# VH-VL binders against Mitochondrial distribution and morphology protein 38 (MDM38): the designs that were tried, part 6

Target 1, 223 residues: Mitochondrial distribution and morphology protein 38 (MDM38), of Saccharomyces cerevisiae (q08179r182to404)
Amino acid sequence: KLIEIRKKTSEFLHETLEESNLITYNTIENAEKKQKFLNFFRKLYSAKEGKIMTFQHDEISAIAQMFKNDSVLDNLSRPQLAAMSKFMSLRPFGNDNMLRYQIRSKLKDIMNDDKTIDYEGVESLSQEELYQACVSRGMKAYGVSKEDLVDNLKVWLELRLRQKIPSVLMVLSSTFTFGGLPKENYSKAFSPLAEKKETKSKYDDLLDLYYDGILQVLSSIPD

## First folded at step 5 (VH-VL; framework fv_necitumumab)

Design S53 (from K1 with light chain S30D)
Fold by ESMFold2-Fast, scan of step 5:
Structure S53 (fold): chain C 223 residues (1-223), chain A 122 residues (1-122), chain B 107 residues (1-107)
Amino acid sequence: as target 1 above (223 residues)
Amino acid sequence: QVQLQESGPGLVKPSQTLSLTCTVSGGSISSGDYYWSWIRQPPGKGLEWIGYIYYSGSTDYNPSLKSRVTMSVDTSKNQFSLKVNSVTAADTAVYYCARDRITIYGVAFDYWGQGTLVTVSS
Amino acid sequence: EIVMTQSPATLSLSPGERATLSCRASQSVDDYLAWYQQKPGQAPRLLIYDASNRATGIPARFSGSGSGTDFTLTISSLEPEDFAVYYCQQRYNWPLTFGGGTKAEIK
């Protein structure tokens, strides 16, 4: 039931995200950061138009860090908020402000849980605790081994706590990575956007996958 | 188990403010899965939703009462409160507090307080 | 606001009989509908949520059905303790609204 709901909401969000302005240049207060933002998106649009471009993880993180949960949620439409709510195992209810507060509260709960898990260590969690942690973060968990759940959670913690990527972008990224690795044709459309690593552990592969998901979210933003 | 209990004066004079508090035990008020509501029932009549509050302080009120109603939450005491200003005899009712569960697994008032009768009379 | 209409206002039946209670919404509420039971002097008790799901501790004789604008609460065989007032509630839109109630009484 959860898997079906997540597939449906992911498809809807993928179809509609490009209709949203998740951030405007005027919300970026620092002139240097604003210019870096503009340069990044020009590079991203060039890649979408067929030019061969390479994106470093560091530059993706730097741009992602400029987003704020509240700003992103303010720019999502009611159907998008409802889809995101359902994806996060919440039942959409009430007006737009209630949906935003419900989602924000859930994201804060996840963030606090992230800090606790990071402090105690991912390996300290039981199979059931790992399963619940991954499910609550929008990860594929049903039928996934304990080793894979550990790797997924470690990558999430790296991006959230060390790379400071906003929770809302992490959840939206999860909709692009849900169900496993992207299809070859889908991944190939974004292959110029993802950094390749020379050392390829399973952790590194998952890290690349999540950065690719973040790029997919960012590439959905209109000019 | 989760339990809700209403408290406040059973008698309020016309034109004054009706003030009630709901104390939650066996569960935390600080959760994204729950809103907290007040519902009232005049003697011999049906149920009327008054409003709800989220632990962040966000509120929505029934439009019929919005000009006279304020809700507040105290997460440290695990309590939320209702104030109804400028009361009249029409505000005489049993007042219930309830937990409003809003999750993909269900949407309903899953726990209710016992109710407290408030009579508006001189 | 969404207006909820319950029928009949009063349902007179004998123990052992099947009870069928109707609830109609003035516009579609999808499956965001709950049913509550209230006995004299007591708070309402949740019976059914999301149109058809029984709440914890609710006997199997209670069932809910319907979607959109038309909903039904069925009690397959009335027990003496089931004679009470039943309310439906839409959970779809603000403000939250209840039906006028159906009183199930002994014939």
Scores: ipSAE 0.000, ipTM 0.449, lowest interface PAE 16.3, mean pLDDT 81

Design S54 (from K1 with light chain S30Y)
Fold by ESMFold2-Fast, scan of step 5:
Order: sequence, then structure tokens, then C-alpha cells
Structure S54 (fold): chain C 223 residues (1-223), chain A 122 residues (1-122), chain B 107 residues (1-107)
Amino acid sequence: as target 1 above (223 residues)
Amino acid sequence: QVQLQESGPGLVKPSQTLSLTCTVSGGSISSGDYYWSWIRQPPGKGLEWIGYIYYSGSTDYNPSLKSRVTMSVDTSKNQFSLKVNSVTAADTAVYYCARDRITIYGVAFDYWGQGTLVTVSS
Amino acid sequence: EIVMTQSPATLSLSPGERATLSCRASQSVYDYLAWYQQKPGQAPRLLIYDASNRATGIPARFSGSGSGTDFTLTISSLEPEDFAVYYCQQRYNWPLTFGGGTKAEIK
């Protein structure tokens, strides 16, 4: 089943991402951007060592935006590319370059679909179309209410189209947020659980969950 | 140990171009961990950052000087240079080159040249 | 640009005394602040980076503290060689900016 495949590929990616350099900071030529990149990762390392650190959405977005799909894919191993392919409901085959091509092609399809859905409005989708859109993006969809599927897709579009988060990071973050309904998978290691806003909506909770997933992907990057 | 040494004319006429070169020894300029900066200090005053260059040729300049400043790098000679156009008496200062370390282990100007006094006078 | 203000402009003390030098930023620079020492006729020398980390070779009597907008450089017991001008530098935004300096002089 898709759910089982996604769980197993997520577990594999979680165990192995720490062995991959998803980006080389030496490709960042601008000193201010490089310093902010390195400072963000020092903050992540402090959090891993048990210091309580708070991460703002805008700082996560700023760092995530520095990543390029091709650079991330170039730094994933063959087994990681195969796992990502399976997570995206593709049949992995061929050499590393073929796997990267398959993934890039699928990501491009999703990106084009994102623009179409955003233009028409998420509420314009039939229940079947909404379900398929969520499944295609690595979201948990079976047994999820229509209201939650709508909110999940709206959050995805906000991060992809307005926050300009690279699609590869969105897919990888989905492996950390799979099963992500209201705060059940909230990261205890990287986000203060006690951080509460009095008037948080369900949409805001999902947005936090997706940012937490992105943070987890970024936290897997070695020095 | 790493050493930086400034060189260039100590006297420049008003309206001319001030040109300085920094020679780096004991370490490579072709490292992604370092940016190479110029800082100046007018006599009896404080420090002003002028700009930096990365070994790829990427630059950024202080907005107060951006219209008059150009930096260049020669990785084969392990040198980087500063040009300030249309100088006036206000450009009279000691000019320092410095290595700017930007790494996960810390960010600061960790090595400085000895400085060279440039006087703008006829 | 971020404006850095150092106080006092001049600090007159005797060897063996504790020196406390202040640096204030016009906006939060978090902990992205460095301190430099400059002796007459010499280039500045790095003392402290990232607000509180002592640079290699710097004596234990030097310490940095603070975050956000307010920072302090402390010399626990002044040695004769410590009488110099001290500059703080914010590292948060470009252009990089320095404080006006604090001159530590013998009383």
C-alpha cells in the first residue's frame, strides 16, 4: 500500500539524510547570505545539543530559498533517490542520472499543477481531484477530512508559490510530516512545544507543521 | 602563519585614482571560507569598512563609497586590489586589508595587514 | 545601516583595575558582534568574535558578553599592554559597521 511504502521510504530517508550534503555553502558567493546560512546551522546544532531554540517561519524560508532542486538531487545517493522516487509514486529504474531525471520531471509536473490549482482556487476542486492532488504531493489523504485536505493544499501552495520553497525540499519535508495532522508529529527536538498563540487556526497549525518538516530536513545536513 | 601586506603610492593628487594591492602569504586566497576586505581609518578617527571581494570575483561595497570603488582579485598572485576614484582630502586615511572569516566556527576579521597611509594632497 | 555607539569615549584606569567597555547597536544584531584592539601605529587585532568567544592567543582576562543591542567587553585586571583603543563591530547586516572606539589610557 501507498501508506506503507511512504512510511518505509520516509524512515530510510530519515536515517540516511544526515550522510548527505544537500548544499555546499561554498556555492553561496554573497557574504551576507553565507553568514546567515552558517548562523542558521549553528543555531540548529545548538538545538541538537539540547539548548532551547526558537525558529521563525521567515528565517526558515530565507534559508530554504537558497537551495536549488538540482543541487539537492546531485547530493543524494542512489538508494536515497530510489526512496524519494518510491515516495513520489514513481517506479525507480536506471542509473543515478535517470532517477534524477524522473524526479525532476515529476517535480515539474507538480509545479505546473500548483499554478493551475492556485489560479482556479483550491475550493474549485472536486473531492476526487482534491484527494489526488494531496496524494501526489506526499500528503496523508486516506481518512483525512475534506476540510483538512483543503487546508493542507493551501499551505503547500503558500510555501511553494509565495514563500518560494524549492519543490525538492517540500517533498523531503513531506517525509517528515507524513501522518501530519494537528500537531501529532510536532518536532520536540527543534520546536518549543510550549510555544502557543491564543488565536491559532487549523491552517496555522498545519503551516507550523510544514515549517517544522522543512526544519527537520535542514537539520539533517552535515557540517 | 597568515600575513597580509598592503602596497601602493602613499601620495595621491585630488581627483586622481587611489590604487592599493594586498599580498597574502601563508594561506590561499582561493578558499570559500574567506572574504577579502578593505578597511580605512582617517587620522585620529575610527574604522570604516570599504568593501569585500570573494575569490570568484564577487564583490560588495559600502553604499557610501559604492560609486567610486572597484575591487579585483588575482588568485594566481594571491593578491587583491582596491581602486578609489576621484579622491579628495576626505580620503586621506590608513588603508588596511583584512581576511574576513565566515565559517560555522566564527565570523570576524581574523588577520589584518599592517596598514598603509595614503595622503591626498597636491 | 546599523549605527554602533561605544561608551565611554575615554576610560582612565590604573594597571590591575577592572575595565568595562560598552557597545550599543541601533537595532538587534543578535550575537553577531566582534571586538578589536588597536595599539598606536598598529593594525587592529581580533579579541572577541560572536559576542563572547575569545580569539586564539587572547588572554583569559578578556571576556565579552551581551546579545541583541547591548554588549560589554570586560578586562578583569588591566596589564600595561592593554592600554589601547577598542572597537566593536556588528556582523549582522552589510555594510559592516564599527563603533567610534573607546580609548583605555593610564590614569
Scores: ipSAE 0.335, ipTM 0.734, lowest interface PAE 3.4, mean pLDDT 84

Design S55 (from K1 with light chain S28Y)
Fold by ESMFold2-Fast, scan of step 5:
Structure S55 (fold): chain C 223 residues (1-223), chain A 122 residues (1-122), chain B 107 residues (1-107)
Amino acid sequence: as target 1 above (223 residues)
Amino acid sequence: QVQLQESGPGLVKPSQTLSLTCTVSGGSISSGDYYWSWIRQPPGKGLEWIGYIYYSGSTDYNPSLKSRVTMSVDTSKNQFSLKVNSVTAADTAVYYCARDRITIYGVAFDYWGQGTLVTVSS
Amino acid sequence: EIVMTQSPATLSLSPGERATLSCRASQYVSDYLAWYQQKPGQAPRLLIYDASNRATGIPARFSGSGSGTDFTLTISSLEPEDFAVYYCQQRYNWPLTFGGGTKAEIK
């Protein structure tokens, strides 16, 4: 049910996101931010052309931070808004502005919940609360161990609260993390090997996976 | 061709405000591709970036000078200006204005003014 | 603040010789590195941008290389007009910073 809905909506969003213009670089007035934005997309397009490019986590975060929830939502088509709504377990209703309001409201609820969970600690959640928290954020939860759910939620909080990744990009990146195997249009070049630590934890592996998801969302921006 | 020309007093007394204007010709200051900077060079020394202004009025300054520096832009006159407050002998330098190109095709100070020497002395 | 270190401070060569000028950044600056030429009494002139791209009108004998922290400006065969001070500039982080310069002088 939920799994099938999320698979279908993820596939649709992956295939149609390239039709959206999520940000116009000419709106960036700060010279440093504009230069970093242009360089990032230059590297990203090189990767799309088949070159293997290395992306650092702080580089991905700096670019992702330039996006605003409202700007992203304003640039999504009605079918994309409906797909995102369904992915977030909302019932799509009304006109475009009502749909955007529903998504904004849900994102705000998740953002407030993020702060509460972070303050009290992820480990303070009951098994059911932990499961529901992961499900509501677009994470795969059925058949996932409690330790992996905890790690997933900790990674989400790190990216959302400390790296200040916009919640809309977090949800869109979850569609790539949830969807599994990349399509032909999403080659291995989009997820170049990050410089590996000598010892790597499950948390570090999940962090890399989420940054890869964010990179894939950013790679879907029209040229 | 694009040309930048500095103007302003060549002599400023200690504790006063240094004021310079850069006039741009052959190109519009009201373009999103360009940022407008001031750079200085004390006699016999290297280059120091002071700050920039965007045609919208958005600014950023070198932290070492931020408390004393203000820039402004007048798009109708195609000019931008620099003010440095509370000057000392250490502010004696040749002051350059420059166009900073930031585009997907390259980033650099592609055009510079000829420079104007400002001496801080009683 | 990223510190840019140029070496040597002075390079004494004859016309026709190859000149190699070094520039090192204290931190990673990707390929956001520019080179400028300054002759006495003149404003700096852009030579190289984005580490390796020649600016319009710059002769082919000038080339830039490097990425990350280590950069080189090469003049394959010095001409009389090439004797000047050369500055590197990192553009990765603000504030923008310049190296101390390398003076190329006639031997």
Scores: ipSAE 0.423, ipTM 0.778, lowest interface PAE 2.8, mean pLDDT 85

Design S56 (from K1 with light chain D31Y)
Fold by ESMFold2-Fast, scan of step 5:
Structure S56 (fold): chain C 223 residues (1-223), chain A 122 residues (1-122), chain B 107 residues (1-107)
Amino acid sequence: as target 1 above (223 residues)
Amino acid sequence: QVQLQESGPGLVKPSQTLSLTCTVSGGSISSGDYYWSWIRQPPGKGLEWIGYIYYSGSTDYNPSLKSRVTMSVDTSKNQFSLKVNSVTAADTAVYYCARDRITIYGVAFDYWGQGTLVTVSS
Amino acid sequence: EIVMTQSPATLSLSPGERATLSCRASQSVSYYLAWYQQKPGQAPRLLIYDASNRATGIPARFSGSGSGTDFTLTISSLEPEDFAVYYCQQRYNWPLTFGGGTKAEIK
């Protein structure tokens, strides 16, 4: 039932994310960072209007890094927090602050686990450990090959530990993966380099998919 | 109509601290769209950016001056201030405060104070 | 730090003539460049922001152009009140830096 729960909560989050001001650029304290943030969103909105724009992974990472888990969670509504909680296999209960605490605690557990897995190597995990690691991070795992689970986890660790993408954005990005949104019309405007896909490894394809998901999350932020 | 006005001593002795205050009227300093900067101009020379402060107290300074410069903000008085420690004759200049607009609509110093001359002399 | 170079240092012209002022950056600043006008004894006044946008209240005779490293401020027909020093400023990287200025004076 996990698959159905995740699909349902993903659809809800996709439909309602634009109602949330995940961050407002007018609260960015550092002037240089604010200017980079504004420039990124000018480019993003131009892409939505049909202009052909290409986003580099480094560019996406730089902007994503400006988000903090707590700030994002503070700007999500109670129904969105409940949906995110269910997506992460938690039982939503209590008031808004209790939901934020539960999600925050789960994200911290995942972060600590990420460091341990990275140190020991993804290849050191048993089949069951690998499956549970992917499930706990909101990844598709049922019916996924062992090789693809390994690649998914390696991509997660790259984005989380080396690119410093906030966990909350990673989880929200995963909801777009469940929704199959890389095939939506507007997503094509962000990455015209899809023609090179056949020459890339499966790892590179997953990396592109996650960056596209992060772009989808960032594109849902209103002015 | 937004106005900025510098105030402080026009004469400072070498090795002392130069202290200036900028008073903002016609607009709130507690706006996220604006950063508040100090710029100086030695007599007959060009403009040099000193640093900025955000209404939260967050600051950034020109590396050439960072060891000697401190800025502060008082949102209740709608003011921000500059301190330059250990002054020398090289610090003699007209000091301007300015509002730095960083928004989707444009990036520039859109309002300046009239400037105050500070002479460093014994 | 990005070094801004303005040329010429002094521009001697008569009222009614076209003025062209140049500003060059030591590295690309995209379109993040502003122009300021300073009259004797006065504070600088914003003329142009983001390379080509006129600030509020600035007459249409003032125009800015350029991107990357090379920028131009043009005054289509000089008025007596336009004789002043003009500064360019890069807004791309911190610390913010200004050009050395171009003085427009009556011939």
Scores: ipSAE 0.456, ipTM 0.797, lowest interface PAE 2.3, mean pLDDT 84

Design S57 (from K1 with light chain D31E)
Fold by ESMFold2-Fast, scan of step 5:
Structure S57 (fold): chain C 223 residues (1-223), chain A 122 residues (1-122), chain B 107 residues (1-107)
Amino acid sequence: as target 1 above (223 residues)
Amino acid sequence: QVQLQESGPGLVKPSQTLSLTCTVSGGSISSGDYYWSWIRQPPGKGLEWIGYIYYSGSTDYNPSLKSRVTMSVDTSKNQFSLKVNSVTAADTAVYYCARDRITIYGVAFDYWGQGTLVTVSS
Amino acid sequence: EIVMTQSPATLSLSPGERATLSCRASQSVSEYLAWYQQKPGQAPRLLIYDASNRATGIPARFSGSGSGTDFTLTISSLEPEDFAVYYCQQRYNWPLTFGGGTKAEIK
């Protein structure tokens, strides 16, 4: 079933992403962007070695924005493409290029749907439409309350439309919700003007969770 | 061991173009780890970054100079060059070329040329 | 652009004394700060990168510290060869900017 398929494919992708070159830093020509990219991965290596590191949301977004759907898909192996396809509820068939085309097409459909939902408002969706939107994006939806599905979709739209996180990274980050997150030493930074956040909404908790998922995808990239 | 050497005329007339070349030896310009910069220092004053070039030809310039500056690279000669248009007395300075290392292990200008004095006067 | 301010402008000390040089940024530059030494008639020489790491060949008496907006270069015991001008450079944002320099001169 879908849940079992998603668990198996997410575990496989998590295990194998460390062997993938989703981007090489030597393709970054702008010195400032390259320095930020390399510094981010130095912090990830420190976290992997057991040091407590803090990652800002804007820092994660800036690095994630450097990735392109096509570049990521071009650097995934056939088994990884098949696993991603199955995770997205597609039936994998054909050669590598056909698999990449099918995934690209599905990502494009999701991106167009994101814009439509954002324009109409998440609250305009029926319960059935909301459930299907969350399922199609790799979110946990079975047994989830309507208010939680609304919050999940709002967070997805914030990351996709405002923070410009590539769809492929969003889907890959979702795989960690089924396979479990690797143990790393990092924490959310406090705001520059605040010693401690007074209150935390469920929306903020979900934002943290999605940024953690993106961090886990990025932490699986060598170099 | 890496060495950088500036070359070009020591005297330039006002309104003309200042043109300098940096020759790199002991290392290749065609490396993704390095950016190649020009820095200047007016006599008795501090350092001002002018701009960089990457071996692909990608450039970035100090906004204060951007309208007057062009850099180019010739990987076959292991050289990169600076042109500053419409010079004035304010452009009188020692001009340094430098290798800018940007890697996961550190970021800094790790090698500098000896510098060349360019005087702008009639 | 980020403005870098060094103090003092001139530091008069004797060989064997401890030197402490300050560099302040107009906004946070994280740990992306380098220190350079320049002797008369010579090009600048890299001393410290990423705020606290000594460059290859730099003696242990040189140390850097700080993060954010406040940085310090310390020379634990001045040698005659250390009397020079020192520049800090922020590497957080482009354009890259340097401090005005601190001249360490013999008393």
Scores: ipSAE 0.427, ipTM 0.783, lowest interface PAE 2.6, mean pLDDT 85

Design S58 (from K1 with light chain Y92F)
Fold by ESMFold2-Fast, scan of step 5:
Structure S58 (fold): chain C 223 residues (1-223), chain A 122 residues (1-122), chain B 107 residues (1-107)
Amino acid sequence: as target 1 above (223 residues)
Amino acid sequence: QVQLQESGPGLVKPSQTLSLTCTVSGGSISSGDYYWSWIRQPPGKGLEWIGYIYYSGSTDYNPSLKSRVTMSVDTSKNQFSLKVNSVTAADTAVYYCARDRITIYGVAFDYWGQGTLVTVSS
Amino acid sequence: EIVMTQSPATLSLSPGERATLSCRASQSVSDYLAWYQQKPGQAPRLLIYDASNRATGIPARFSGSGSGTDFTLTISSLEPEDFAVYYCQQRFNWPLTFGGGTKAEIK
């Protein structure tokens, strides 16, 4: 029943995210970062209007790093917070501030677990531990091979711990990449933004998929 | 360094409204990283959480007090306030304001005011 | 509401001894548990957050452990200034609730 819940909540969040202002422009710390932010979103909206644009992973990371978990959660509506709570396998309760508290607490659990897994190494996890880690992070895990679960978790850790992508953006990006959604519909919308390489490893393919998910979250921000 | 300071009348008559203000210095109340709470402690007893407020004005209150409590925030003055209506002798307590750090980096009351004694008597 | 139960109510020990304080939640609070120290006439002071993390400026002799429903605060070797009342608090759900406190007093 978790797969059904995640599919429904993912679809709801994807459709409603465009209604939310996930960052307050005035909170961006300096003039250089503000200009980088503006340039990125001008480029992104040009791509959505049909212009051919290419996004590098490091530029997506640089923009994503400007977001704070609390700021994102503050700008989500009560129904969006409830959907996110359900997606994270929590029982939503109370008003929107209670939902924010619940989500913040879960993100803290995941962040602490990220550090522990990274220290011990992904390959040190048992099959059950690996499955649970992937499920807890919003990844599709049922019917997924052990090798694919390892690669997915390694990509998550790279983005979270080395690229410093905020946990809330990682969770929201998972709703765009969750296996229940029709990938064809989303790929067609963003095909001009994707780079093709002659040869790629499966890890590189997953990394591109996660960056695409982050890009889709960022593209949902109204301006 | 962040400091919180309670202020308000130390004596309130039964059936009246208890009103307190917490002034925050060394940090912004408009930060999304924090909730702001009131906690009370009757003489010789333990701690009781009253409620919290977020800088947006969102509040939640302890259900045992919800019908009598209102909190408000004034971001321009870097203050938040507590009102308790229809007080009785049972409301006599030291009242603390506290910063509630609810982030992925930790969840706790990390800074407290010194406390202010409010006595309810005629 | 989640009920927090602390034991013992009073702990009588001598300086240099190890103190072990217990806190039990009526339902799982994961690791969302904080410990506070309160001296007479003072505001509570944060000691431990998220069950096991020491707050800034807290001496290494203080440590927290546990998860779910059972939690422990340990003071490895009591100093004279450690004789105070200690409160646990669950941070998992609202309303936020505190234990009844454990008073550490000189034997």
Scores: ipSAE 0.000, ipTM 0.444, lowest interface PAE 16.8, mean pLDDT 81

Design S59 (from K1 with light chain Y92H)
Fold by ESMFold2-Fast, scan of step 5:
Structure S59 (fold): chain C 223 residues (1-223), chain A 122 residues (1-122), chain B 107 residues (1-107)
Amino acid sequence: as target 1 above (223 residues)
Amino acid sequence: QVQLQESGPGLVKPSQTLSLTCTVSGGSISSGDYYWSWIRQPPGKGLEWIGYIYYSGSTDYNPSLKSRVTMSVDTSKNQFSLKVNSVTAADTAVYYCARDRITIYGVAFDYWGQGTLVTVSS
Amino acid sequence: EIVMTQSPATLSLSPGERATLSCRASQSVSDYLAWYQQKPGQAPRLLIYDASNRATGIPARFSGSGSGTDFTLTISSLEPEDFAVYYCQQRHNWPLTFGGGTKAEIK
């Protein structure tokens, strides 16, 4: 079933992502952006060595924005592409280029759908539409309340449309939400600094989870 | 291993364009690890960064000079060049080219040319 | 732009003495700071990069320290060839900026 497939593909991606370079940072033409990128990854390297580091949401977003969907997909191996395809409820087929095409096509459909949902309002969706929207984006949906599905989709739209996080990183971050965090020490070593909040909502918890997921994906880049 | 050599006229008349070329040997200019910069030093003064170019042609210039400066790169000749237009006596300086290393292994100007003195005078 | 301030402007010391050169940034530059040595008539030479790492071929008597806004270059025991002008450079923000230099001269 879907849940089982997503758990297995998430575990596989978590195990193998550290072996992939999600971006060749030597392609960054702007020297200032390259040094900001470098500073961020030195910080991640320090966290991997056991130093406690704090990452702000804005900092994670700024670095995530430097990634391109095509570059990330080009750096994923065939088994990783197949796992991502299965996680997105697609049937993987063909060679590496066909898998990349399949994923790119699905991501494009989701991006177009994001704009439509944002325009109409998340609350305007029927229960079935909301469920399918969440499932299509790699979110947990079975047994999830309508209120939580709404919050999930609102967080996705905030990160995608307002924070301009690449959709491929969003999908990969969802795999960390589905699976356990394989390195417990990572959660202790880095934690996003939240805005001043006197009360926490499910939305805030989901936002933190997505940023943690994005950070985990970014931390998969070798030292 | 890597060597940089500046070339160009040592004397430029006021209001004309100063043109310098840096020739790189012992290493390729077509590497993503490196940016290629010009730095100048007026007599008795400190160092001023002028700008950089990446082998793709992407550039960035010091805002103080941006309106008068253009850089270009010729990867087939392993060279990059600087043009400063509308020069005045204030542009009299030793001009250096340098390799700007921006990598996980370190960030600095790791190799410099010997420098070429350019005097702006009639 | 980030303003880099070096002090003192001139260090008058004897061979064998310890030299301590300061560099301050008007805002944080993390650890993206380099030190260069310039002898009369020569191009600057990289000594230290990323605040504390010695460049290839640089003697162990040279060391760098600091982070954020305050940085130090130390020469543990001055050799005759060390009397030169030293520049710090921030590598964190554009435009790249240098300090005004510290001249180490024989007392």
Scores: ipSAE 0.370, ipTM 0.762, lowest interface PAE 3.4, mean pLDDT 84

Design S6 (from B3 with heavy chain D33E)
Fold by ESMFold2-Fast, scan of step 5:
Structure S6 (fold): chain C 223 residues (1-223), chain A 122 residues (1-122), chain B 107 residues (1-107)
Amino acid sequence: as target 1 above (223 residues)
Amino acid sequence: QVQLQESGPGLVKPSQTLSLTCTVSGGSISSGEYYWSWIRQPPGKGLEWIGYIYYSGSTDYNPSLKSRVTMSVDTSKNQFSLKVNSVTAADTAVYYCARDRITIYGVAFDYWGQGTLVTVSS
Amino acid sequence: EIVMTQSPATLSLSPGERATLSCRASQSVSDYLAWYQQKPGQAPRLLIYDASNRATGIPARFSGSGSGTDFTLTISSLEPEDFAVYYCQQRSNWPLTFGGGTKAEIK
């Protein structure tokens, strides 16, 4: 049931995210950071116009770090907030601000849990604990091996705690695993440089998948 | 039509604080599109960027001057100001304020004040 | 800090001649380079931004080119009002830095 709900809400978010202004780059206070943002989006717009571009993981992380949970949530419409709430296994209620509060509170809970899991070590968790952690973060968990659940959490913690990717972008990136990726030409244009590495582990494949998801979310900004 | 105008004392004694204000007209300082900078030019020499301020109060200064420089912004008066502490003869220069445009459509100082000469002398 | 080097320091030409001014960065600045014109007793005026785009009101005789570390400002046919000092500025890294200037003077 959860899987079905997540698939439907992901498809809706994927289709409507392009209509959202996730951030106004004219609110970036630091001029050097704003210039990095402009460089990234000039490159992204070239890719949308059919030019083949490659994005490095460090470049994606640097731009993603400039987003704040509050700014992203403020720019989502009520239907998008309700879909995100349902995707996160919350019951949506109230006005837009109440939905934003509900999601913000859930994201805070996940952030606190991230710190605890990182401190204790992912491998110390039981399969049931790993399952619940992955489910809470919008990951596919049913029928997934303990080893794969461990890898998924390790990638999440790397991006969230060390790369400092905002949790809202992490959750939105997860929706692309259920709703599917943008049109084929977009996927080819947005291929990260790191994907071309000759030697890859399962962890590296997951890392590429999450970076692709983040890039897809960022590509949905109509700035 | 945007105009910037510098104001402040033309003569400052060594060891004192140089204080200048830039008044912006024809446009709002409370715009995220722009950063507001001070640039100086010693007589007969080239241009040196001093620092910028964003309308939120966020600043960044040239490392060569950062220990002596403070900028502030007053959005209600559409003004921003520069203070340079412990001045010496080396701080004698024409001081310009400028609007720094950083957008997808262009990155440059698109408007400059006329400049004000500040002489550091006893 | 990125060091900007302009050459020549002085360019002596007659009206109607083509002027070519060079600007080199100590490291890549992509296309984030601006050119300014300064006449005696006046503030600098923006001519070119993002290496090759003319600012509003700037005559077509002014053109900019280059990318990375090597940049050129060209004035296709000098007018009397073009005799001034020209500065390049890198816009890629902080602190922002300017070249030492090229003075275009009448022969």
Scores: ipSAE 0.478, ipTM 0.802, lowest interface PAE 2.3, mean pLDDT 85

